# VHH binders against O-phospho-L-seryl-tRNA:Cys-tRNA synthase 1, part 15

Target 1, 364 residues: O-phospho-L-seryl-tRNA:Cys-tRNA synthase 1, of Archaeoglobus fulgidus (o30207)
Amino acid sequence: DFINIDPLQTGGKLTEEARQALLEWGDGYSVCDFCTTGRLDEIKTPPIHDFIHNQLPKFLGCDVARVTNGAREAKFAVMHSLAKKDAWVVMDENCHYSSYVAAERAGLNIALVPKTDYPDYAITPENFAQTIEETKKRGEVVLALITYPDGNYGNLPDVKKIAKVCSEYDVPLLVNGAYAIGRMPVSLKEIGADFIVGSGHKSMAASGPIGVMGMKEEWAEIVLRRSEKYKNKEVELLGCTARGATIITLMASFPHVRERIKRWDEEVEKARRFAAEMEKLGIKQLGDNPHNHDLMFFHAEVLYEISKKAKGGRFFLYRELKSRKIHGIKPGLTRYFKLSTYGLSDEEVDYVLNAFKEIIEKYS
Below, E stands for the ipSAE of ESMFold2; O stands for the ipSAE of OpenDDE; V2 stands for 0.75 times the mean of E and O plus 0.25 times the DockQ between their complexes.

## First folded at step 6 (VHH)

Design p33 (framework vhh_7d4b_2)
Fold by ESMFold2-Fast, scan of step 6:
Structure p33 (fold): chain B 364 residues (1-364), chain A 122 residues (1-122)
Amino acid sequence: as target 1 above (364 residues)
Amino acid sequence: QVQLVESGGGVVQPGRSLRLSCAASGFTFSDYWMGWYRQAPGKQRELVASIDSSGSYTNYADSVKGRFTISRDNSKNTMYLQMNSLKPEDTAVYYCAADYEWGSYSGDFDYWGQGTQVTVSS
């Protein structure tokens, strides 16, 4: 009916299996990580306990995994577990606001690794190293965080080199893969980091909020520590909080998600083709070039110039796209905007490209 | 190190004028949209005025239209807010903000200044 190019939604579209699971199990059904036996283990597609304890760690390339109430809970659980008085977290400047806010909530001081300037906006291993060194002069650095990729430009930093830098400074690294996990192959072990976090509703075809968290076994005793009074409850996670619809849709989509990440090279080529065609219209893709992700950030002087004279002003682009049943660019944006081609067919990509071409021609 | 430094705030009587400046460093100023936000005690932060990277497009809150003028000088990495006909209701901390992507994201800015107090009283 409509084509959605919103980066927040392209990886979160439910599979048919997830929609059916939602209808069958979504009504007030309470599930949690500790309730994987008896009646709660009756869900068999996939089985809850096998999903959390065997399938998810293998998928993330880690020793231990959990499902969380969104990526934000996962990040806070790590940060809060590692927090010490006057301690610091070093995180990239392209981080999602929820990473920054999680650190604030955990009582950590924050140092930002600067990005390079226009047009690249890159987070480099060199800037990471410099920020860690400077921050260590101010206090203990208990954690580093890298956004992989970031949600603004779709940049994929050299995460293996960043992990090596962090290791050399004896700082554990958390990889925020909200736009990677479930879209592209990602492995904690291959990266050489300590923690990895994903977002089910952004990139794993699940209802939100739902997140996944993976870690090296050595961190499990700290992050997944149990209550002193309630021996079967982990302190950092919300345990038995009702999450039926979200975890069920994540689990039902999971077989499809495992298969779709194997086609990541096709998504990258689709994004590159889209960017090349947009360039012919005078709309430039910024950030990594060649681009390596479905999330792309564009600079469109031609659309900005049109907005100065068009009926509806800066809202003209949103209205023109909406009239063509294309959703995903925020109302009022013309000069700079982000979009995603993830999961679109070649026909849908061509339809969107033709829409931009027709809009420019209409106002030229 | 990215910095936005506001100046020009102070105490003024109703009906007078004040000019705020925001000096930017550590990024390519001419590529960024700039804006002024304000926050009065007990109220939400609100956008007062914004200006695009070229200085050709400006936007104003209804409460300040016709009284305030936003401008920028890319050669000096500085943005200004000329505030005329000041009212007690304009009393707030004024924040300079910079964002590469400006539009309907409702205050999702890359960089923020520390704020400068403007007090309009007799």
Scores: ipSAE 0.000, ipTM 0.150, lowest interface PAE 18.1, mean pLDDT 86

Design p34 (framework vhh_7d4b_2)
Fold by ESMFold2-Fast, scan of step 6:
Structure p34 (fold): chain B 364 residues (1-364), chain A 120 residues (1-120)
Amino acid sequence: as target 1 above (364 residues)
Amino acid sequence: QVQLVESGGGVVQPGRSLRLSCAASGFTFSDYWMGWYRQAPGKQRELVASIDSSGSYTNYADSVKGRFTISRDNSKNTMYLQMNSLKPEDTAVYYCAADYESYSGDFDYWGQGTQVTVSS
């Protein structure tokens, strides 16, 4: 009954097929890249192995793919595989905290590519090049990471030019597509990067935690290296990586996800319409303009001024939206907040816009 | 009879601390959002801090973040404001306020206020 505009949840809403699969496969079945026995052998359309080794690489535009326990495991597997004593990873300043933490856990030194100033907050190929050049003077750069899009502004950097920059400096590039893969068309081959990571529970209508990882063939021998003793177990994934329920929900949603990415232009137009109407209320969309993603970051001086006088202070907005059956803006945020219009009907978009209008009018 | 009674105000030197208390009676305290407001001479009343019925969510004015801490004890029907590193600009009458958890307007109940003066 609630309209959900939380960017963490809008792309992860299960299809009915995935919901039934979750109920059917909710028991704790283990899966791995090479195991298809027991009850999992009953899955024939497609078999789990075919999904991982054939369908997923085609979808990601890569040579080799895996399912992981969330995007975080995928990022760590790449970083840990490439890590060397005193080595560096160069990552964008708009990165998700889990990218930074994965690098710390892998023992890598971190150099951040600065974003441009207000209002754009862009990660440019030029700043990427400068950061790589400067970091190489301090030590070996074993990996670069670009967040595409970032989870705060919804900015889509020029990832093809960034990949070209990384290639020119002989640095492999990992594209963190947690908010892209399963929402919009993305191809590792078309981008020209080395690794790509997605989040099933954020953007592929799957039960979490589940992630996807794709890579060029040349990296598979390094990242997906096998145990010396257990020849069909991959070291970085610790063998069997995910439970049957999460993989099966991903697989159940997959036909719908492949189809929905073809309609990405509709989601972009919906986001642009929403932003234009918010601007009429004095609420400005920051970041890329025109905007090219459903995740948007807003600057709302009008709501900030209301919060100074409203009895609930900064929590007034959260409570006003909740009373109107809208979830998704973090409690306490008024001046700056992010939201997503992904998957909303036109009527739901209009309802949310009207809620903001009524709230502003109430306190004016 | 509904009452909110503030205590703990007074005159204090800069850099010192005070703890304000608000004792509530005549309503089901644990269902209510609580807040501290202040009003200095010649200024509008401003929200200093607020706390939800569970104590899980707190809010602070930018001017007091890191210095003031709001808390509540539902078993004692009492709300507190711990004020550390007090500055002359914190001089104001401090008001306790209460409103039902699902509030949609201004606070329902207000205390009489307690004076806090920060001077050397």
Scores: ipSAE 0.000, ipTM 0.235, lowest interface PAE 15.8, mean pLDDT 87

Design p36 (from o3 with D52S S53E W102Y S103T Y104W S105P; framework vhh_7d4b_2)
Fold by ESMFold2-Fast, scan of step 6:
Parts: C-alpha cells; structure tokens; sequence
Structure p36 (fold): chain B 364 residues (1-364), chain A 121 residues (1-121)
C-alpha cells in the first residue's frame, strides 16, 4: 500500500460509489443527456439531465453548466467560440501547456502575463492589467485566462481583483480551476468571472477524462450554439456532452465532493504544517507564503547535494521514497519538485515527513 | 578536475554555417544534460539549446528553431551545435554547460569559458 503525493492523482482518487458505478456502467455507449428517444435519460439512474442542468450550476455558482471530455475540451470550446481573425487571448505565464495549445488550435494569438521572480512566482492583477493594455495595441483581446491555482507552484492569485481588471477592459475571463473545483469552495458569481472549468479526474474523484464547464447566461448562446442542421446538438461539443461511464463516476462521487470541499481549511492547515516541517529540514516551500493550497513546490538544495554522492545519483530520492512506499515525485528530481498533501491522514503526513528526515539523516 | 572546452567559433558572413564543439572531461559525461547558452554584449544570457543524457530529448530557443541542431557523442565526451543560416543577431559568446539534473533553467553545475561567434560582413 503506497502513499501517493502526486498532485495529478491526489484529488482524483475514486470513491467506492464511483468504482461501483464504473463497473455497472462500463459497457460502451451507456449514457446520453441529449437522447430524445428517452431510452437512456428516462430509465437510467441517477438522471444525468438533473445533474448537468440543476446540481452542477449550483455547485459552480454559475447560470449554465456542461460536462466535457476533460478540462481541455472545455477550454477549447470557449476559445474557439470567441476566436476571431488576428484576435488575442491573454493568459497567465503559470498556465498549463494545454491552455496554450488550446489557444494555438483555436487560431488565437497569445500574450502571457508574466509571473514575479523567485521565490514567489505570483500572477498579479497589476501585471494582468498591463498585459491586456499592451496587447490591445496589437489587436482585439477576446478572452483572458487565469489558472487558479497553477499546477506547478499551487499559487492562488487574487482572482476577484483579476476579474474586476478584465471587466474594466471589457475582456471576458475564464477561470481554469482544474486544481480547485472539487477540492476547495469556488463560485463563478462570487469571483465575477465569465467562464469556469474544472477537471473531474484531477479534483472531483472521477474516472477520466471528464471535465466541467460553467458560464454566465449571456455566453451560452455563443458557446453552446446549435448546429444549423441538428437543432438539438451543440457545435463546440461536437453534438452531445461527455458520454459513457466517466460522467456516471463523476455523479457517483459528487455527494462526497460537495462534503469534502467544506473541509478545505483542514487541507490548507495540513499543507502549512507540512511546509513548516520541511523548512526545518532545509527544504524551502516556494510560491505563496503562507501557502493556501495542497499543491506545493519545494527547493531542496540539501537533496541536490546528496544526489551528487549517493548511490543511484539523481534517482536516489525516488528510490529512497519508493522503498518507504511513497510515490508521486517524478524519478530523477532532487533539487526542485512539487507534491500534494490532499486527502492524506495526519499519520500519512507524519510518515512522509519522517521519510524525508530519515533520508537526509542517512546521507549526512 | 572538471573541464568544458568550447571550439569552432569564429567570424562568418550572414547565411553561412558554423559547428561548435564542447569537449568534456572530469565527470561522467553520459549522466549529464548538456546545453548551449549565449550572451551578446549588454544583453541577458539565454539558453540556445539543450540535450538529455542519452540524446533522446532536445530543446531549442524559438529564435534558433529550424536553424540550429544540438547533438552529442557520449563515446567521445563531446557535444555539438550545428548553426545554419546564421544572422547578425546570432553574434555572441557561446557557452557550453553541463547539469546533472536539469530541473531549473539557467542553474547549471559546470560552465565552459566560452567561444566567440561573430556574424558580419
């Protein structure tokens, strides 16, 4: 039995309900929220339509919601819908590569909002405003994107102030909440943004790929526009929303996810305790301080120096952690790495901290 | 003693080619990521290209993509940079660098002394 500290997996661990749903609904084309014959939506439980159209908008704090084939499809649907010849999207420098690639695929020019330097790596409302203003001199800015939090440092920028900045420049804002939605409380209406996307298989205890998207009512006519020939089919989703067992696993985990976000303050406290103990070992947590997320990025000169003399070289840390039944730090990393404490018990946190302590003491 | 020795620099006209070599000694070359940096007078040092331990992965700065090719020969402890279609903007001192881990850009373990490349008529 391994302790997993990989940020990609800590929020995506399936509930027992989701595992049973996967077994029950695993046969091919099992579900569809747009099948008007009534055969799938009417007789299958739980009702997918009620989840998408009633429960999900309430959870995301938005007017209209959809499920998608991952957060990537959601981001592309928004970007492609708003794309115009020679238009620009402004996105933060801490964005996931899939946001950048989605913009490229949509034919948008890209301007990056710079992060501050070591050790903070912050995306500020001021840098957002400056980048929008400079980019408007080059062409129309049709969309802004903020990663909340980013997947490297776990930084939570001042998203409400960024939303206000975007509003003042008449630029709609998409909040990429792949590491927030399903872990922590997030509301589109409270933020004041236009679009929000989440990842079910990263942060909502669902089998992947599955994502969620939410938006203001005013954008639904544009983003969820219907086919000219097939009046019940949405162009950006290539007809129907996500199908198959993945949506049912998302729905099965949803009651647990709604409950666990209420305990977010406990996850933040856990992360802060972990970071404070790592600091005592000479391993510095970078980014936001005090830290406000379970995803943390560390600078470990002590481990880097050990790697130069240890048997196994740079792979020594991976091997030492694996021998202690811990995985989640990429093989070969010693000097800089990220990890997540999300969902770990206090005993598991203490076990991981003791593992780092023992490793450093062994090579001292 | 660790040494990185660059060679192959010089003065060339625009549109021509140069091949830089970096000879490494004093460490297990095949365990290290290798890279080329350059620095023009009054400008920030920039990463031009990097190559993984086995040579299976390479990375290039946008300014040189399609023109420069990085390679290595672990049997000779040597790294190369083939520079085609040279431009005046490529004028700089080129530095060979070695990093055991290559997990943070610009933070390399070992550096060469540099070799001058000048692209002018």
Amino acid sequence: as target 1 above (364 residues)
Amino acid sequence: QVQLVESGGGVVQPGRSLRLSCAASGFTFSDYWMGWYRQAPGKQRELVASISESGSYTNYADSVKGRFTISRDNSKNTMYLQMNSLKPEDTAVYYCAADYEYTWPGDFDYWGQGTQVTVSS
Scores: ipSAE 0.000, ipTM 0.271, lowest interface PAE 13.9, mean pLDDT 87

Design q01 (from o3, 19 letters changed; framework vhh_surovatamig_d1)
Fold by ESMFold2-Fast, scan of step 6:
Formats: structure tokens, C-alpha cells, sequence
Structure q01 (fold): chain B 364 residues (1-364), chain A 121 residues (1-121)
């Protein structure tokens, strides 16, 4: 009954097929791509193995793919596999906290590529090159990571140029596509990077936690190396990767996800229309301009001024939106906030725009 | 020491009107958002109406919108609820509530003892 504009959830809304799959296969079945037996053998359209080993690599534009327990497991598997004493990872300043924490857990030293200042917050190929060059003077750089797009501003950096930079310095590149894979066309091969990770529950219409990981063939022997005792189990994924309903909901949504990414230009146009209408209310869209993603970051000085005088204080906006059946803006935010228009109908977009207009008029 | 004292409840026929009052003491009334919440027999607490500290912002539950009016007098430290076109479903104990920051949850900083409104013949 609510309209959801939370960027974490707009791309993760289940398809009807995924909801039916969740009901049918929701019991605690364990599944792995090496040993699917029992009731899970009944899944033939596609077989789980075909989905993981043939359909996913083709979708991601890579040689080898795996399903993981969230994008976080995928990032850690890559980082831990490449980690060595006193080694460095170079990652963008707009990265998700889980990328930073994964590097810490892997024992890697971390160098951050700085973003540009207000209003753009951009990660440039130039800053990436400079950071790699300076970090190489301090130690071996075993990995670079770019967030594409980032989860704060919805910025889509020039990932092809960044990949070229990394290649020129002989540094492998991991593309964190948690807000891209399943929303928009993304290909590891076209980018020219080494690894790519996605989030099924954020952007592929699947129940969480579920992630996808893709890589070039040359890295598979390192990242997907086998246990010495259990020869069919991969060390970094702690053996069998995905369990039960989450992989099955991802598979059920997958035909719809393949089709919806073909309509990405319509989602971009929708986001740009939304931003233009917000600008008329005095609410400025920050980051990339023109904007190229459904995730948008806004500067709302008008709402900040209202919050100074309202006794609800900084929580007034959250409460006003919730009373209008709109979820998605973090409680307490007024001056700066992010939202997503992904998958909204034109009527839903207009409803959200009218809600902001009415709220501003109410407190004028 | 904080007190919220409601008055004005009673028996009224459907379509009738009542005006509830709440007298506040023991806190800085002008700093607080004020609300009316009600509890029908055998039901949980339901938020009815809110007014901000200055009296410039008001909000209502959909079922009373257009029928009820919340107001306040900061000089008199008093909150009011004008109830028009009363319906049987409005039968409840009505509580005056104070919150430094408005809360939709009904978990208020202070709440009064309540006043009973019965809409019946």
C-alpha cells in the first residue's frame, strides 16, 4: 500500500514468479551447484547448475560466475584470495562500508581515491591513477575497487577509463555493481575489468542475502581454489555457497531481470524528469549532471529551514512522508537525502512529487 | 509534578458536538507538541490529532478530518479538541498527550488521565 523509494529496496522487489517460488521452495532446502539432490533435483527450468555456470556468466559478461551469500561475501572472497603481507587495495572514497570492512578483514592496507567536492562528488580516472601511483611507492597494490554506481550519490564514474588506468598499472580491478547489476546493462568484458559483484536482493528482484560474482578465467584458479580435504568445495566460499529459497527466487526473477535492463533508458529519463520537478520546488539534485541513474541525492535547503522551526525537528520530513504512505527516506534527514525512482509508475512518481510539494506548502 | 488534566467529555447524540480541554502544568507547555489520543472500549490507543508548539501545524487521523479541530493557547497552557458531527465510532476515552518531538507511535513524554466521550442515544 506504500510507495517505496528506498534505493536498497527498489531493485529488490520480488517478481510474482519469485513470490510463487518462495512459497513453493521456501522450506529449508540446502542447495549447492556441485551436489543438488533430493527435492531440488525437480528444478529443471533451468537446472541450478545451468543458471550458475552458463546463464550468469553470459549475463555478467564474464568467464566464470558464482552465487554468494550477498555481495559482501563476493568482495571478501576476492580480497582475501589476493591478500598478502603488507599489500594494498586502492578503492574509491564513495565505496560502501562493507568494501572497506572486507579489506580490513582480509588484512589489506587501504588507500582511498578522493572524490571531487560539492556539488559533483565524482571519482575521476585522474584521481584513480594518482592514488595507484602514490600507493605503489608504499607497497604492492594487489587490487583496485570501483563502486559503480555508488550508493550515496548514484554517480556512474567513467568505469572504462578507470579499468584502462588499472590495466596500465598492472592492477586487477573489481567493479562493485550492487546498484547496477539487475537494473542496467553491465558487462565485465565491455568494461575491461577483472571482477564484478552484484546484489540480488538490492537489484535483481530476489530474496536476501544473495549476491553474484563474476571474473576472468585467469582468476578462477586463485579465487575459487579447492579445499585440500574436500576436493569439490571452494575455500573462499566456505564450500557450498547459496542455500534454499534465495537462489531459487533469484532464478525465478532472472528472465524478468534480463528483460527489464533493456528498458534502462526509460528509468534514466524517469529519474531526470523527477529531478527537474524537484528543482522547481527548490530541491537540487547533486552528483552527476545530467544524472544517469535511478538513485539520486538531493540538497533541500527549504526542508532544512522548515526543520529548524518545526517541533518534530529533523524527523518532520520522515513523519510527513510516512503519513502519506511513502517509505524510503532515512529518518532524521532533511537537508540532504537520497531516493530511487526505479520501477515506479508515472502515477507513483507524480504522487511522490506532489507529496513534497504539499509538505513545503503546508509549512510555508 | 507534571500534570495534564482533561475535561469536557460526556454523553452526546450522533451528529452532536463536544469541546474537550486539557490544562497543563509542571513543564514548559510552549516547548511541546500536543496531541489527542483515544482508546475505544476493548481497543488499543489510537492517535487522533496533533498540533505543533506554535499552533501553526496541525494533523489528523483520516476518520476525523474535517470534523475535529485541534487548537492550543500557550498563554493559558491549554489544549483543545472541537469535535463536530460525532459518530458512534468516536466513543472512547480521550487523552491529552505531550511530546517534545512529535511521535506517530503514541509513546508520549506525558499523558493525562483521560476524559470519556460516549456517542449514543
Amino acid sequence: as target 1 above (364 residues)
Amino acid sequence: EVQLVESGGGLVQPGGSLRLSCAASGFTFSDYWMSWVRQAPGKGLEWVATIDSSGSYTDYVDSVKGRFTISRDNAKKSLYLQMNSLRAEDTAVYYCAADYEWSYSGDFDYRGQGTLVTVSS
Scores: ipSAE 0.000, ipTM 0.111, lowest interface PAE 16.7, mean pLDDT 86

Design q05 (from o1 with Q53Y Y57E Y100T; framework vhh_surovatamig_d1; at its last look DockQ between E and O 0.29; V2 from the best seeds 0.00; counts 0 for: pae E 11.8 > 2)
Fold by ESMFold2, look of step 7:
Structure q05 (fold): chain B 364 residues (1-364), chain A 121 residues (1-121)
Amino acid sequence: as target 1 above (364 residues)
Amino acid sequence: EVQLVESGGGLVQPGGSLRLSCAASGFTFSDYWMSWVRQAPGKGLEWVATIDYSGSETDYVDSVKGRFTISRDNAKKSLYLQMNSLRAEDTAVYYCARDTEWSYSGDFDYRGQGTLVTVSS
């Protein structure tokens, strides 16, 4: 009954299959009932072994995969396993805060690749190369990270060129695909990067927190190193990871998610239609143009000017949208906001567009 | 630096009254609409009331209409919320907010700690 346009929500809605699996397996550590080795990834009933070692590598286009307790823990595991005293990570300025704090937690120095100015806010391969070169003068660069897409503008940087740049400098590349994996086609091998991470609860129709991690075989011994004392436990993962509702719902939704990414061009066309109609209302879409993702960022000077006079002030937009059963734009935002059209019907898109039109007309 | 400092919260019985104050500094107070917002335990922020530049136009969330009165004193750079006939549902931290966004991030422009209002018998 409510339309939710929050990018955090649109790719994470549970499937009916996932809801059913939650009822059957959702009590605590129920996946561990059949564990005989102490390894999550070796459990065959439910079929976690097949999911992790067969299904995920194919889906991610990688050699080795794991599940983690959110994409943030996957990023930390990669960073910490590569960390050295006084070493550096190079990451884009559009990165999620969890990438930055993961690097701090891993004891890495951080160099940010600058984004371009308004209205694009892009991460270019040229700026990436320049930042790597400058940082190498200061210390060893052990890892680069690129956010694909970023969670504010929905920009999809040229990750193939960025991967080529990183390869030329002998720097491994981690692709943070939290808003890509499970929404759009992505392949680590096609990108030419070393690591990829995704978010189950943001983009793979799973109960959170859960993430997925993929890598080239050459990195497995480093990232998945074993404990000296507990020889079957992978140190960076603290042994086992997702053990309950999160892994069960991820697995149950996975057949649906694997198929839905094949219809990505329809989601992009829907987003572009939404953005074009918003532009007719004086609400400018920032970032990539043409836009290539469902996550969109808008500069709405018209709504800001209304807020200076409207009853409710800066909260008028939130109140007007909520009264029309539209959720997802944070209270107090008028001039700049983000939203997602992922999974909305054409009728729902038209309803949201008409709401913006009516709101602007009401205050004209 | 914009600064908004709330005060006047406390513990009150149902049916009682409280008066909240907000001291503003670091901007031209009389140029802005001002609002009160609140956050109940475990919930998101809820808009409560707003007042225009001069104090002549006000609006309220339906649940507080007739019970709460927003006012301002531009000479003192102060915003007020008179809360009468308080109910348990009014229990929240109350924040003073400037009625325009000025940050690219789009977060609420409230500063300081807020003031806690607890309504219980």
Scores: ipSAE 0.000, ipTM 0.262, lowest interface PAE 11.8, mean pLDDT 88
Fold by ESMFold2-Fast, scan of step 6:
Structure q05 (fold): chain B 364 residues (1-364), chain A 121 residues (1-121)
Amino acid sequence: as target 1 above (364 residues)
Amino acid sequence: EVQLVESGGGLVQPGGSLRLSCAASGFTFSDYWMSWVRQAPGKGLEWVATIDYSGSETDYVDSVKGRFTISRDNAKKSLYLQMNSLRAEDTAVYYCARDTEWSYSGDFDYRGQGTLVTVSS
């Protein structure tokens, strides 16, 4: 009866189908189109090839898709493929560390699109355009990256307008959808971007590390180029794209993930209700308002003041929540914290809200 | 890479004073909020005090307010805790902790090895 509100874990909880598949098919070694043999040949719902080459592209709204060893491999594959001497990537300031590190590893110079100030922390199309213009004076911009949404505030920038900006500057755009793909409807074609990346273990109810990548057909010849000597091996994906256990859980969860994204409006309404009730307790939701995602960032001056008199100080909130069987707020956080309501029942949401109310009343 | 080294602990009489120091290396010290946390024998971690990156904002747990003073020297990359009017209940291992930006998490993402403070007659 534990309730988990950790944003890193709420979208990655395995389906029952994925748990069963892990037990039944988890003995395998690496799984790919070229090396699926023996027992793994018996997987028919869906067959591995159909999943990667037909179902996944339709789901992502793209021409070509692949499974990767996490979202980090997908981002690196794109960045490394497009890298040139002294070239630049433009990425938003709210990006995940793995986006920044992937660019460093690819040998790209990095320019960050600044976020707006407290309380919004927004990435605007205007700041994106300005950063591209300024960076082009320093060197060639080979790629732009937008985090959609970011993992701190849960902000959903105007990605269609950002894609239009990138197109006007002749810069391809990669959409990092680690907290979108598998939670909400997202289509590369509808956005008008060039690449999209998702995280199976964050948002597609799969064991990690597992990622997905989608792209326009024109980029496949570059990013998915094959080894000169080993003609069945794609250079950027190091040949065998995934370990058996991770792809099997992704595939088994996929029918349920396709259906659950249709209920995204319910998750948004749930998050907005949660934020409105927290506001009544003096806990302010930061970032996008009205909020459009399950990941929310809060400013809780009231909890910070309580931490000055509570036993254990700033560790009091973690302990009070844990005693109520709520996990997901890191030890020591009081003034600022993030959480997710994804996948919670209405009763679980009410339980968490009541826990915050009781904690504040206890120390009033 | 990131290293925090505490010093200045020891045995002290009730009502006495000690000054703890923390030497930081491997990161840009002036970019981070810093904290002192402690762990008494057989108990969990307790937050004691926090200081912002500039030294202009400080906060304390009520039990040490008026007795302890947190301060920093960004040029020397050092954090300090001046402890006055020490009580037996202040006996603990004291840890220097790197705090995150308030706009992100406010978490303790790195902690040193600690320095033991024993308050006894």
Scores: ipSAE 0.389, ipTM 0.778, lowest interface PAE 3.4, mean pLDDT 88
Fold by OpenDDE, look of step 7:
Structure q05 (fold): chain B 364 residues (1-364), chain A 121 residues (1-121)
Amino acid sequence: as target 1 above (364 residues)
Amino acid sequence: EVQLVESGGGLVQPGGSLRLSCAASGFTFSDYWMSWVRQAPGKGLEWVATIDYSGSETDYVDSVKGRFTISRDNAKKSLYLQMNSLRAEDTAVYYCARDTEWSYSGDFDYRGQGTLVTVSS
């Protein structure tokens, strides 16, 4: 009975179908009873094969797809496959920590594309090009990564232009769509990228950990190479990936996910309306303006000032929101916080806005 | 360099008491909120308590309310956690953590190495 505005959770709530499936397939190796070839993606019943080889590629706009244990595993698989001695990866400064540590784990040198300053924090194609060019002087650039959108500000960089830039420099592009795939329409081919990864538990209404990985056909022989000893096992996937409640819930929710992305424009409008109303309260939305994603980052000096005087200090906001059955702002945050309006009704949006208004008034 | 050093952990029986201490250095201690966090065996990091700059405001996780008291001495650059009526479920490594308003990532910017508290009969 709570309104949830946590960006990590709004796109990951299980559908009723997924919840029912979870009850049936909750045991960790339940799916494995149906695995006759030793390959998850070859299971016919339940229709995992059809999902991975037909439905998912179509959905991602790619040639070849796999499911992984989260987007982070997919990113690492690609980076590790492409890694060379003294090689570089170029990624945006707004990248998720998992992108960074994946590169480190893969033994890659890392060059970050700088973000612009407050309040925009944007990643531009121009800065991307400059970073690639400069980095190439230092060594071989084997991969570029763009976060679309980033999880800090919800900014959507111009991925098509970035892809063009990468192409001009002969650098393959990986799109991190952890907050895009399953929320909004996204196509690897339309973007012009080489790889695309998503998060099932963040944005595809599935139990975690689970991710999706899409690629162009020419990369399959590299990234999905098979073991010398175990000829049926793909090395980068460690022989098998999401094979329990995760894959089953992902599949169960998928029809709903395909449908809801068609209403993306409504979600964007909802977010913009929310941001506009927050501005009236003196709470500033940072990043893209107008904003183009449900994930928003706010700067709230008014709430910060209240926290200096309010009973409970910095925890006053969390407590006030909790008492109003609003969940998603972490305890102790007042000056800066993230939230998402994804999946909220208009009434719920109004309710949350009114809550902020009332809280500010209460302490004024 | 920012340093946080915890002490005071040990073995205690259920219903017993312990007092943890944290010595801070390398930064202006009085300019920061401070927290205790803990990690039980096989579990993730859990927030326990927070105290503001002067000690005028405190907050606790529900499970420790009424039993634990966080306090600080800014002159000594020290943070404390008085733990009374200890339970088996309080068994964990306890960490002193510097708390910042910008902690939207869910992580504290600095933590100590921790001190082990074991509650067992």
Scores: ipSAE 0.016, ipTM 0.360, lowest interface PAE 6.1, mean pLDDT 92
ESMFold2 (binder alone), look of step 7: mean pLDDT 83; pTM 0.847

Design q06 (from o1 with D52S Y100L S103T S105G; framework vhh_surovatamig_d1)
Fold by ESMFold2-Fast, scan of step 6:
Structure q06 (fold): chain B 364 residues (1-364), chain A 121 residues (1-121)
Amino acid sequence: as target 1 above (364 residues)
Amino acid sequence: EVQLVESGGGLVQPGGSLRLSCAASGFTFSDYWMSWVRQAPGKGLEWVATISQSGSYTDYVDSVKGRFTISRDNAKKSLYLQMNSLRAEDTAVYYCARDLEWTYGGDFDYRGQGTLVTVSS
């Protein structure tokens, strides 16, 4: 058996309930929260409509929610709805490429909020304010986006202060919580932002592509505007919310996901213990310190030095980990890499730590 | 922005030689370790050779040691692989690869489009 430490996959492992639901409901039947007829409408735990219109908004701490074909569709729907000629979106430098590409597709100009330098790589409310102020000199800012946490360092910026900054400049804020929603408690109303987006296949134990979006009531009329001809169909979603087997896996995993976020403090403790033990090996955790997320970015001079003399060069680490049934560090990385401890048992964490220790000792 | 363009592949008989080139652009070439990686038909990626920023250090997979030579020209932003005494098992798509571990922000290893080397009589 393998231990997976890939941040893209650790929060997306299907529950047994989701796996069984995929087998039972995976026959390609379409499902639609407006179309309350047919075989998929017999799903009772929860019913699709109740999940989307009641359970999901409560979970996200928002007024209105939808399921989308991945977090990227949710981001595009918001950006496209707010886009106008020569308008700008301000987004953090640590953003996922799909946020940048969604803005390009929506025809928006993009301004990036710079991160601080080594070793913190932080997105500060001050840099956010400065970027909005400077961008307003160039054109109208229709949206700001913060990645919470980012997918490289696992940094959790001061999102409440960033929301206040955006509010003071009269700019709506979209929180990209692809690595938060389904892992840790997140509430749009508590943050004070306008939109929130999650990734089901990254952090909600669902098959991909599946995403969630939540918003304040005031934005629903704009983002979820209906077709001129088909009055029960929403333009940005090309009709209905996400269709197919992926929504079924999301729904089936949801009771488990709702409960597991209550144990977030245990995941943070696990990550901090892992980082402390890695530091004893000469491998330094970068970014937020103390760290508050399962996704961690490491600086490993000791592994980089080994790569200079090891057979296989920089690929030695990938090979050594693979021989020990550990997957998740990209082939070729030694000096800097990211990993996730999310969902690992204490025994699995110890196994991974011992693997790094043995590898370093082998090449000493 | 980052571009790596390989060339020099082709059909060669066993025992023959080929010289692969990689033209780099969009970054400060002299700041990075560079490697050649290959993928034989139906197989996974195999690391072949690595060279340090200045060229003072090189390393090779055992199966090519003594037959292949990696080199670089920082002024021309070019990476090379001299391949001698070629064997049928050297048949693969060869990729030029950049080490991004030298910079902050831990990015992906960039690889070019690859160049096909076929060793056959």
Scores: ipSAE 0.000, ipTM 0.256, lowest interface PAE 11.4, mean pLDDT 87

